VHH binders against DNA repair protein RAD51 homolog 3 (RAD51C). Designs and how they scored, part 10

Target 1, 363 residues: DNA repair protein RAD51 homolog 3 (RAD51C), of Arabidopsis thaliana (Mouse-ear cress) (q8gxf0)
Amino acid sequence: MISFGRRKSPAIEETSLATSVMEAWRLPLSPSIRGKLISAGYTCLSSIASVSSSDLARDANITEEEAFEILKLANQSCCNGSRSLINGAKNAWDMLHEEESLPRITTSCSDLDNILGGGISCRDVTEIGGVPGIGKTQIGIQLSVNVQIPRECGGLGGKAIYIDTEGSFMVERALQIAEACVEDMEEYTGYMHKHFQANQVQMKPEDILENIFYFRVCSYTEQIALVNHLEKFISENKDVKVVIVDSITFHFRQDYDDLAQRTRVLSEMALKFMKLAKKFSLAVVLLNQVTTKFSEGSFQLALALGDSWSHSCTNRVILYWNGDERYAYIDKSPSLPSASASYTVTSRGLRNSSSSSKRVKMM
Short names: E, the ipSAE of ESMFold2; O, the ipSAE of OpenDDE; V2, 0.75 times the mean of E and O plus 0.25 times the DockQ between their complexes.

## First folded at step 1 (VHH)

Design r09 (framework vhh_vobarilizumab_d1)
Fold by ESMFold2-Fast, scan of step 1:
Structure r09 (fold): chain B 363 residues (1-363), chain A 123 residues (1-123)
Amino acid sequence: as target 1 above (363 residues)
Amino acid sequence: EVQLVESGGGLVQPGGSLRLSCAASGSIFSINAMAWYRQAPGKGRELVAGITSGGSTSYADSVKGRFTISRDNAKNTLYLQMNSLRPEDTAVYYCAAGSYTGPIQTAYEYDYWGQGTLVTVSS
């Protein structure tokens, strides 16, 4: 695809011009950036919303990052334009830059973060599948803590929603991981203050627990109702940056007799989560149990649901045992190559499992 | 304020049997994963048996066919039926409860532990 190289000022009708000028002045932008946009002829929100970030950056003499934020704000303000087919069309270069600029949540395991492209991606639905005991809930708790790492420490400064269908969430474990996170942050900000005179940030483990919105779900009917309620809840709590579902399939295995209908309902929920992820620029993490099957002379891990489910999520990560070591592997992703990484679960949460590292055990 | 209290340990002859019980109180729910661990003198804690909220069980190879783990969710009680006991089974047995519904393979994944009950297999 060729970029739009012969750009002219947006077409503006006489009657719409005054309204569009008022609309541009209502955007929460600095006066200098707003002045540059108006001077470049971008007075109408619909005109701003239809342009690529690279073209807007060039025309207004601003950075591509600034242009991307302006486009995001304009699309939030122009409801009709954001739903058009044209606004949904993206060239590969814009898709690459959008992927590079997406915030990512660290797992605290750098080897795992590396195969994920830096961590769990916002605006995506990531499924994490594995056998019982492999560490799915540990990863869910870790992400609900790590999403809160302030921007000064390289994080998102967000809050978490944790949806618990199995009763697997233990607040004492979340506190233990939060305590480790606070210690790591204090070491980092102390280093930055000492060497670069950066401001120190303060956060207590109890503050981290306060910033996790916990929902206990006891039936598939409650799960469906909660998923339908999340859009309103997040619109009222816009600082949420991750939604964890632990596990997505539990009540559908226990309470649901029609397997084909079950798969359709779960796929519909995954699509609703995708809509939430894109609308609110947050990460959705769906934890799922897998089964082991024997085929073609080898053992393979299979998801609990059929092929229609596997296509409903953006990324799919499979957790598996290789001897006594835990591994994660990128099974499906539009942007990540297939790769595997080892990880370990410690008293402080997820960490790298180097060959020289000993596991932390009780006594 | 989660508490686990084990009972049923004691001295038994090789080939004998014992039944261990673990009473759970506080914030423990019937859906929490539960397990039995043991620790022999000079050794680390090792998994004996695990049970999910739904009753699915897993066992260490050394106890398969001899030990049976079970739970009574109405009574918040975990059991370990030990048959054909061997001198190698001599250990302090610990009840554990974790944040997972599935069997746990690593001791640090359990957040709550009982005080332990001593099982001695000796003639």
Scores: ipSAE 0.000, ipTM 0.136, lowest interface PAE 18.0, mean pLDDT 72

Design r10 (framework vhh_enristomig)
Fold by ESMFold2-Fast, scan of step 1:
Structure r10 (fold): chain B 363 residues (1-363), chain A 118 residues (1-118)
Amino acid sequence: as target 1 above (363 residues)
Amino acid sequence: EVQLLESGGGEVQPGGSLRLSCAASGFTFSSYAISWYRQAPGKQREWVSTISSGGSTNYAESVKGRFTISRDNAKNTLYLQMSSLRAEDTAVYYCAKGGSIKTAFDYWGQGTLVTVKP
């Protein structure tokens, strides 16, 4: 038979057509426009989304303005067809996938990285709050080194900007952490070269220090001026992948008495940092000192500027002591669940706490 | 006991697509970063892509925009979706536990061959 296999079963064709018609009827269109669209043969979402507004207007006998609105609605709803033309629209799944796919900077503490979703997120502003001595500056220095870990070792291969408001940055400590990082990279790449013939990475501690752009800021006016200059600086140094501010609030606590104006200026700086993070696909880390307080019999950490400041950053991590152990917890994040992780500050930088550390009970 | 088993390799024409899989067993898959590496004939093994326990991804510049790494923690499986394949992508592809700076890897799979005919 010359017609054998050329026609589908009427039942199969009718079922497919009924499903397609139901797709088009789901669009929030006026009955008259919907009728014209279906009469022109545009019965499924993917067929509507794949045509130009001029072609749709001609085929359905509607205005180009009406066709444009139909395409806009169809593209907002279309996620399933391999032939759909989605231009500029982002659904929640694509936004989640983009966020989860963003590069992250390791802290060198895998337990801390785990609660951070793999490390400090690029394109986000992360606030790290903690009491003096808890290790805020240690984390800042660690991230300035670790952003430079080459892609072959699982890093970003980027450079760092370190803005120091308190004079807490010690170049000798940065060198010590850089030396440890180079040793770890040499062991890793040496192992990979010996056993798997992988490329060897040749990086020196001095190179790591050269790739940290250090800015000492002695007043709030200098801080504001530097923040305003950062966009130009980063546009000229596009390999920067982290900006660290240690601490964001220091000069504003000592030199600024108007609480409302202080909060506004700091929030404006946080917004500028958010714009930089998104524009240049880099991480911004704001280190902040917190005040310990007791509330209803519980030991609580409060940020130096209180609740109004808490809404100015993407993610907030709080560092705290639990006995003799350092802990970090995710206080606020749109993408990370609340979680806590222990970490240790060693001569080689941040590392995991001993998995068998003895639990000390107070007696 | 720890085992990584790659699959999905084959012959493909330039511009084609393949999806590689790596089935993991013997460890808590969801807790570790896992990487893809490749070794072309006569060349050193090179890093391709890493996915963290939290789902964050990194790619070698040569594959960025063409390859997508993903994981399914419920199935203990790692994936590499490859598109726009080129002759220079011809290699044996391996998955490796870890994928960040480490003094040692726990285990490597036996690999899966991808051949892009010129």
Scores: ipSAE 0.000, ipTM 0.178, lowest interface PAE 15.1, mean pLDDT 73

## First folded at step 4 (VHH; framework vhh_vobarilizumab_d1)

Design p1 (from a02 with S31D G50Y S58Y Q100Y; at its last look DockQ between E and O 0.01; V2 from the best seeds 0.00; counts 0 for: pae E 5.1 > 2, placed apart)
Fold by ESMFold2, look of step 4:
Structure p1 (fold): chain B 363 residues (1-363), chain A 122 residues (1-122)
Amino acid sequence: as target 1 above (363 residues)
Amino acid sequence: EVQLVESGGGLVQPGGSLRLSCAASGFTFSDYAMAWYRQAPGKGRELVAYISSGGSTYYADSVKGRFTISRDNAKNTLYLQMNSLRPEDTAVYYCARGIYTATGKTIYFDYWGQGTLVTVSS
């Protein structure tokens, strides 16, 4: 089967009828939780922020923990809403609040989203390091699906680029995650159509996979060429809102004899990703392997990189095992405090675990 | 960097034949779909034929039975054999690289050569 595609029209345009709902839905919540809030009549950030967590939990039939996190996110969004009163002008306050209100991509794990400030941030380069088997590729696939969640359901309505260096991308797994996402959206959309006369969102798992641009790169030379091409590609496909690189260092680990040259090339590549993220207001996620060796109280990256690399990645998240549970730790961020959260990898994708969400030091 | 260089164009009489070549470099040729597009004077660019990474082919109705697309992965070269040429085939012919979506079946063409002119005239 073939499709003759080139640059398409921008993603779903919002109507004025959905303005108040869109404000509440900028919160990085699952479609299921959004549906419960709307069913209880909470479609405006002001209405959400005006009740207690106990009242919200009762009214929306959600846990008090969920209600507390929703109120926390809603209070943050209400502050950002104040900046929009400045008609046609942009000043230092608007620039600061724009950074605080940048779109985020849910991981489908609300505990992980919380330590990420709501999810993976657009305009940032986030490095996600982890040992083999910890779920790096799973997170990459999850984000490639979740970026496509329509704005009506609280997502970005974007597309994804997936750069696969190792051949780790499994289409059947991506389909499973997409199917779970569609099921959640169908439940939400059916509810919205029935109760609010909103347009029915009509997405199939195949549509989600068709919106993931997949690049298999088999050498460091091909990887460099692709990164140099991305600006042109994205300028012709401006609905791309996430770029996943799985993994950034694979072709550089044993293909270079000159370590200084390797460091220069990788640092230049990271800087190009930072420029792409800023220029197109999209998220870049660089997956990387950490060594299984444990020294100085931390896991070590499989490939040591200098200070230039550190300055070219906005955020660094380390994934690790704590007993039988998977944990994520915010290792470096200019805006996020050091914190830990547990997550699970299920047949439906990433999800919360029942373990404590307290920060957990790596083993 | 990625390069696609077309050759083999020229002037030919109606009913004649030409073979176009496209030399590819800067990527793993065998992993990508490839296509020929053409642009007639004053018209938009249209698909002529494509060939998948696995060798499956498609032809526009206007050229089916007259044109044959093929690829030589050992030489990183795409070919278009054009037989029974008509004046309507006069165009600049472009080689294009196709990337796959995550399904592995849908192709988006993301890089284009500079083109080679084919003129079919008495």
Scores: ipSAE 0.217, ipTM 0.657, lowest interface PAE 5.1, mean pLDDT 77
Fold by OpenDDE, look of step 4:
Structure p1 (fold): chain B 363 residues (1-363), chain A 122 residues (1-122)
Amino acid sequence: as target 1 above (363 residues)
Amino acid sequence: EVQLVESGGGLVQPGGSLRLSCAASGFTFSDYAMAWYRQAPGKGRELVAYISSGGSTYYADSVKGRFTISRDNAKNTLYLQMNSLRPEDTAVYYCARGIYTATGKTIYFDYWGQGTLVTVSS
């Protein structure tokens, strides 16, 4: 009668997710008041400082006196960072050249890259919306891999942050795409070696997976906390060149009774992503779901949770079905014309629909 | 070849129920939005209910609360459960496949079934 000793399951040490000190967390506030502010969507000092005491009191369900003190504290904290708010004027010509010279992440679909102006741009926030099953997550995974393409191969040689809100990330799929990417790079470098005596770049699929920082988010509060922590994280991981959120609105669909509050929180989050994109010269990709609305006698695609927060996004891409084919459409961009391109989701990742044979032009 | 075949129509008394089915073939059913239309005698074709590929639904005001559109992707079948039927519901009911325009912003319907007749009469 061999007494199988019940191995005590090691206590999963609750790794105290270091409460990324939201700027609002820097304020000497009670936990209760802090929680109310965060719940009301006030996570940045600037957002607190820009609101009236009466509005803050109403929004956070605190007294006007408390709101006034919070504003006072916020204003004091904002003033000490006298960083010159007015960066020097850039001329429009220089701006144009800077935009043209911005590194881009290929999608491995040349047709899609073409309508994107060469790929997903750094320093910008790109929203990608689509119906379920259209391949949003696939695009996210592809970009997490492609950002790592070495500069010698025309890539960025960066790392990726993947924020998963729905549990849609599949590591096996990431591996498949990574393997395919390695093969593509080998083919490219082989060609370059033969013709230009270039050095072969060797990358392993395992290395690619190691360079994807994966975050699972299970609530809107966790999402807010993580977004507030990203600046610190990225500052410590300077090689990060893309942040992917899959999906941005998932936790905000069911958990918010107040639409105005929801919109405010999402808008603030979008602004944070814009700031991160610019500060660290990285690409931000926000995956979003679309809904169908019936309007003026026709069915139309609309982004989940409305368009109010989307003003903060630089580019908007809509993924849709045209028959059995997948298409991407540039819905909004300051620099790109409206255009559509087909793409295919294959075992090797994203590819052009028409010619399995056309070599992905490495940038 | 794309095919849509409606079934389940017939004669029913006011207040009765019917379930229509549309068998789809020749395309990946799960990827497409689907809809039910109806055409009453002497009237134009009108939308009854819509279901997206993701399962979002829309109903005409005249059938809200009475009709339910659903889909079984494993069976490639679209359904319309019709309850509390009224004489005004008498029509030929058509199944339709939805497709997006080139811009991806609008859905139109490109394939239609032959229709099934529903008659609500005492």
Scores: ipSAE 0.027, ipTM 0.385, lowest interface PAE 4.4, mean pLDDT 84
ESMFold2 (binder alone), look of step 4: mean pLDDT 85; pTM 0.847

Design p2 (at its last look DockQ between E and O 0.01; V2 from the best seeds 0.00; counts 0 for: pae E 21.7 > 2, placed apart)
Fold by OpenDDE, look of step 4:
Parts: C-alpha cells; structure tokens; sequence
Structure p2 (fold): chain B 363 residues (1-363), chain A 121 residues (1-121)
C-alpha cells in the first residue's frame, strides 16, 4: 500500500498588492530634487505623472531633463499600482449595503447625528467648517472621545489621532468630555445590566485620554510630513478609527504666496486622507475655518481657501450661528440630503439644544 | 506584529557592569520613545530609564550616574548600560515602547518578556 504523499501545493502567497500610494519621497531622487518637488506641491506620484515635463520643470524649478526623468520614474511606479483596481468589481447593491452598514461615530448630539445619517462615517472624509468660536474644536475633541465608546455600548471601541495645527486642543476639556462620556456609558450599562444582565463596561476618563494620540503641527511643512507619515503610523496602530485635523488650512493661509501651489498641496493632502479613510476604514474629520463671501447679492459663509480642494471631501458640514444658537448644515454629501440641526456645547460636551427640534431648512 | 526582545541579563558581582539590549521589530523604532523598567522580587515594576524619540533621556534617582540608556535606530535596538551594579539592582528588566498621548504623557503599550539581572557576591 504505497502511501502517495499528498504534495502540499505551494500556498500562493497572496501578495496583497496593497495599492501603496507611492509618494514622491519614495522616488530615487536626490534630496534636493525631492525637496523641490515637495515644495512645489508634488507629494504624490499620481500628481507627478499627470503633469507635463515642462510644467513640472517650471513648478519645481528644475531642468526639463530632470523633470523628464522624474516623470519617467513616476510613470514606472504608477503603472505597477493600477493593476489592482480592476480585480474588485463590487455591484451597486453590495455597495449600498456596505455604505449603510458603515460604522459611525456619534457626536453625542442626536439631532446632529440624524442629519449626518447616524454620525460621522468611517471610510469617509468629513470637512467641518465654521466661524471662530462656533465649537469646531469641541466637535473634534468630542469625536476623539466618542470613537472609543465600546462596541457593547454601540460604539467603535477605537482610538483617535488628533492633529493640532493651532494649539487649540485643551486636555482639560478632553477630560471633561471623557468624564461625561464615562458617566453616560455607566448609565447605559447600568440600565442594560438591570434589564438584560449585560456586563458593565468599566472605562476611566484617563484611559480615554491615553487613547488619543496627539500631534502638534507648527508649520505647513510639518503638516505635510505628518500626513505622509500617517499611513505608517496607523498601520502600526490598527485600533485608530478616527483622524482629526484641527485645522486643515491654518498653516496654508499665511505661508503660501503661490495660490496654485497651495491648492495643489491641499488637494493632494485631501486625497491622502481619503485613501487613509478607505484603506483603514477610519473616519477622517477635517476642521476648517470659514470666511464671509459676497455671492449672488448676499453674504455667504464659505470655507477658507475656497472650494478648489474641497471636492475631495466626501461630506461637508458648515457650522453657523443662528442668533445665540449653534447650527450645523450639511452643505455637501453624496448620500445625505441638505439639512440643518441645532447643537449645544455644554460642560459635558456636545448635546441637543433644549429648544424645539425644529429642522430649520436653510432656504 | 510589534515585538520587543530583551537580552544581556545574567549574574554579576557587585560593582560589576552589564549591558542590556532590546531588539525591536514590527514598528518604526525611531518614531517611538522607549524605556527600561525593572521589577524586583516582591516589588512593583518601576521606571529605570527613558529615552524619547529625539534622544532626550530620563533616569530614576536610584540609577542616575550609573546607568545609561541609548538607542541605535539603524539597528532597531535599545540599550541599557549598567555600571557599578548593586544587589538592589537585582530585578527582571523590561523594555517598553512609548507613545505620547493627549495628556502629554508617554503611554507604554508594548513590553518585552524581560531579562533577569542578578547582582550577587
């Protein structure tokens, strides 16, 4: 009885072709040339590959020969990443269900959550713009806390990255919100324990603060560097479920003389955030300032630095004052209708406004 | 997977020297603060030395002037040079990875298995 030894078929190492967005820093270029490219706003290989040699040479202040070589390198590197796009055709029905099932981060304001479709969605980039003092930072801090709500309590049980560009992050405020969140969870779990014999979740406010990775950014160059490093950081910290940038445009208002370059850099940055959101199934929240613009015979709130880069954001929310009350308005979304909701900033964080749930349709 | 592996522990006489190493893998070593902790028999774990990602160092008072923490980012290795060892330094020594949190404090999220240092005549 000749025991035919089953030759174990070599496990096809599924080289997960992680479509690694090849960054310009990965190109075998001199530090000088690399610096010029980055300074010119060419941080992604795709952005390099899409420009002419003459334009690249002009923009980066390099020779046309150098630009040509760079383009050649970029094109060679981009062609290897594009093959993975074809292999995963999802049908529209599956996509719809997937979108509906996406985990969301509550704002702790049910009215705001309602207009957001249940909260801040993972895999999406949400831009939140507002006037000074309207509570943008408060929302950012709240989300940094709320992402940590355990799954047993209906949350994500994740961690947060908070990128502070303005020095607006207050740890004391984060603690207050964390304390309130713990109280809310205790109340919830207490109720569930009484009625359903559920396990009590024990979280401490200090634990919540320890799960917020804080980055202070003091220049646009640091911001670019950090954003380029986020993929690696998040890959090493897989529990991260939200990235908050407070604020995305702060360092780009004063430090950039070239508007075209600024727009390019911001657009690339937005694309990077979109890729991160999708790759790691996390929420990205970009806080932004707004300015008043006169348009169509009226003064309107517009996002700082214009809309040239905002097309890369999935959702756009505008925060504004209506008298003494704070409101959020869905300005742009592929899936959400335009709607407004009031919210209140309290000692416990974001909450519903005590007054009437009146959905004010911004006419 | 994040891994920290300590080595270099052993038996040494009082007044002797020992060099501990911690090999790090599974993360970008240069981006993280690192620390050495120790746990003596019957005692709690205590911080021995700290080194930031930028190379700033901190030492416990008990080891100040005798121990030196250093890192080689190219080798992904953390070191603890221990000189003038005392019986009181007998402990299991642990390396740990640290991350800065919203509190401004360094949180240590990964630990090695430890290496035993015994100082005895």
Amino acid sequence: as target 1 above (363 residues)
Amino acid sequence: EVQLVESGGGLVQPGGSLRLSCAASGFTFSDYAMAWYRQAPGKGRELVAYISSGGSTYYADSVKGRFTISRDNAKNTLYLQMNSLRPEDTAVYYCARGIQTATGKTYFDYWGQGTLVTVSS
Scores: ipSAE 0.048, ipTM 0.314, lowest interface PAE 5.6, mean pLDDT 85
Fold by ESMFold2, look of step 4:
Structure p2 (fold): chain B 363 residues (1-363), chain A 121 residues (1-121)
Amino acid sequence: as target 1 above (363 residues)
Amino acid sequence: EVQLVESGGGLVQPGGSLRLSCAASGFTFSDYAMAWYRQAPGKGRELVAYISSGGSTYYADSVKGRFTISRDNAKNTLYLQMNSLRPEDTAVYYCARGIQTATGKTYFDYWGQGTLVTVSS
């Protein structure tokens, strides 16, 4: 038996308050101090920044030194004008403008979300390439879970399509990631219920898995047929907000001999995915195995299908090892600058690395 | 799991020699093409030399006649002998595994961590 907590869209006022609490929650403060600020009514950076350190110390029952450091942190964040794209650190205005521009799906790695402009972009086709073991399938599963995070918790409240060409989707792994997501949501909604009388979200990990529409395709012909069917399927399931293809090229490198025809067919599929992404306002993620093409001139890491393929996708992300650390690199995007971020793959899913970006220094 | 571990890098004066090694494990070494790439600061990775599974070699023009790639399939080890080193050879050198096809195309799908070579007086 599946049990669901009652789902209710929060009022605009409740959503604004939850956003303000999350913004204050993201300041690097102890839990005790954070609780005291919220209890005293200081839930927004602007409200914290508008009082003196003496008044803040008195109102929140903290030391004047603590109040001074809090004001320094709040002024740095607030007075810089533009807020950085940090998962869960947005006010209501930022959330509204994000929805009006391009909705995004968190990767659960805030450093990766930052270089992606907040996460994987809806209405776009993003190619993610990398070697085996780098985490391509893990990212695909993570996004299939994260797209389902309710809007009350900062997500999209959507469903996922997962197209599996290699048999790489592991249900047990998806359940682990879903369990971690539910635990995080329960902590967040429990806090909000206690302090702001918000309803708790009661989702079971098994329900998350039921909302992943899984398709196993065993040939390039089946792959083409499924892609041609997706418009009809999504029309009947309009809450789908992500389509994952893992891996887009598998049946075309093993089962398809004509290289020029291969490139033409794959580029046509990418164009169909672009049209789907825009028509239904959803994200498409195409996973691909990385290779390199050598030449005499300057050379950049390229995916197996080369440069003509990459012109058919909106964004390209390359995953690579740098020592023992996993990195993601924005290779191509019309709106995002080239940048790198580290990430880790844990039992709970994708997470931040404790390491910062490194440079090899010439001696 | 596939592992490529480079060694043999270091500091050397111009005109000197170094021998790089790449120990391979987790796959049937003799079935794959192998290559050395290098990356100087501010540049992309560039091919230095490669060797097919059958032993055919290719060299970048910048290193031809000075560098020699070789493989020992019994020891699962790739080598790069670098002679007459120049300051412009300063880079991190990477070992890479290639998937080759009957048409002569090679796709590189796995990389080592790299070993630093510095050529300076």
Scores: ipSAE 0.000, ipTM 0.126, lowest interface PAE 21.7, mean pLDDT 74
ESMFold2 (binder alone), look of step 4: mean pLDDT 87; pTM 0.868

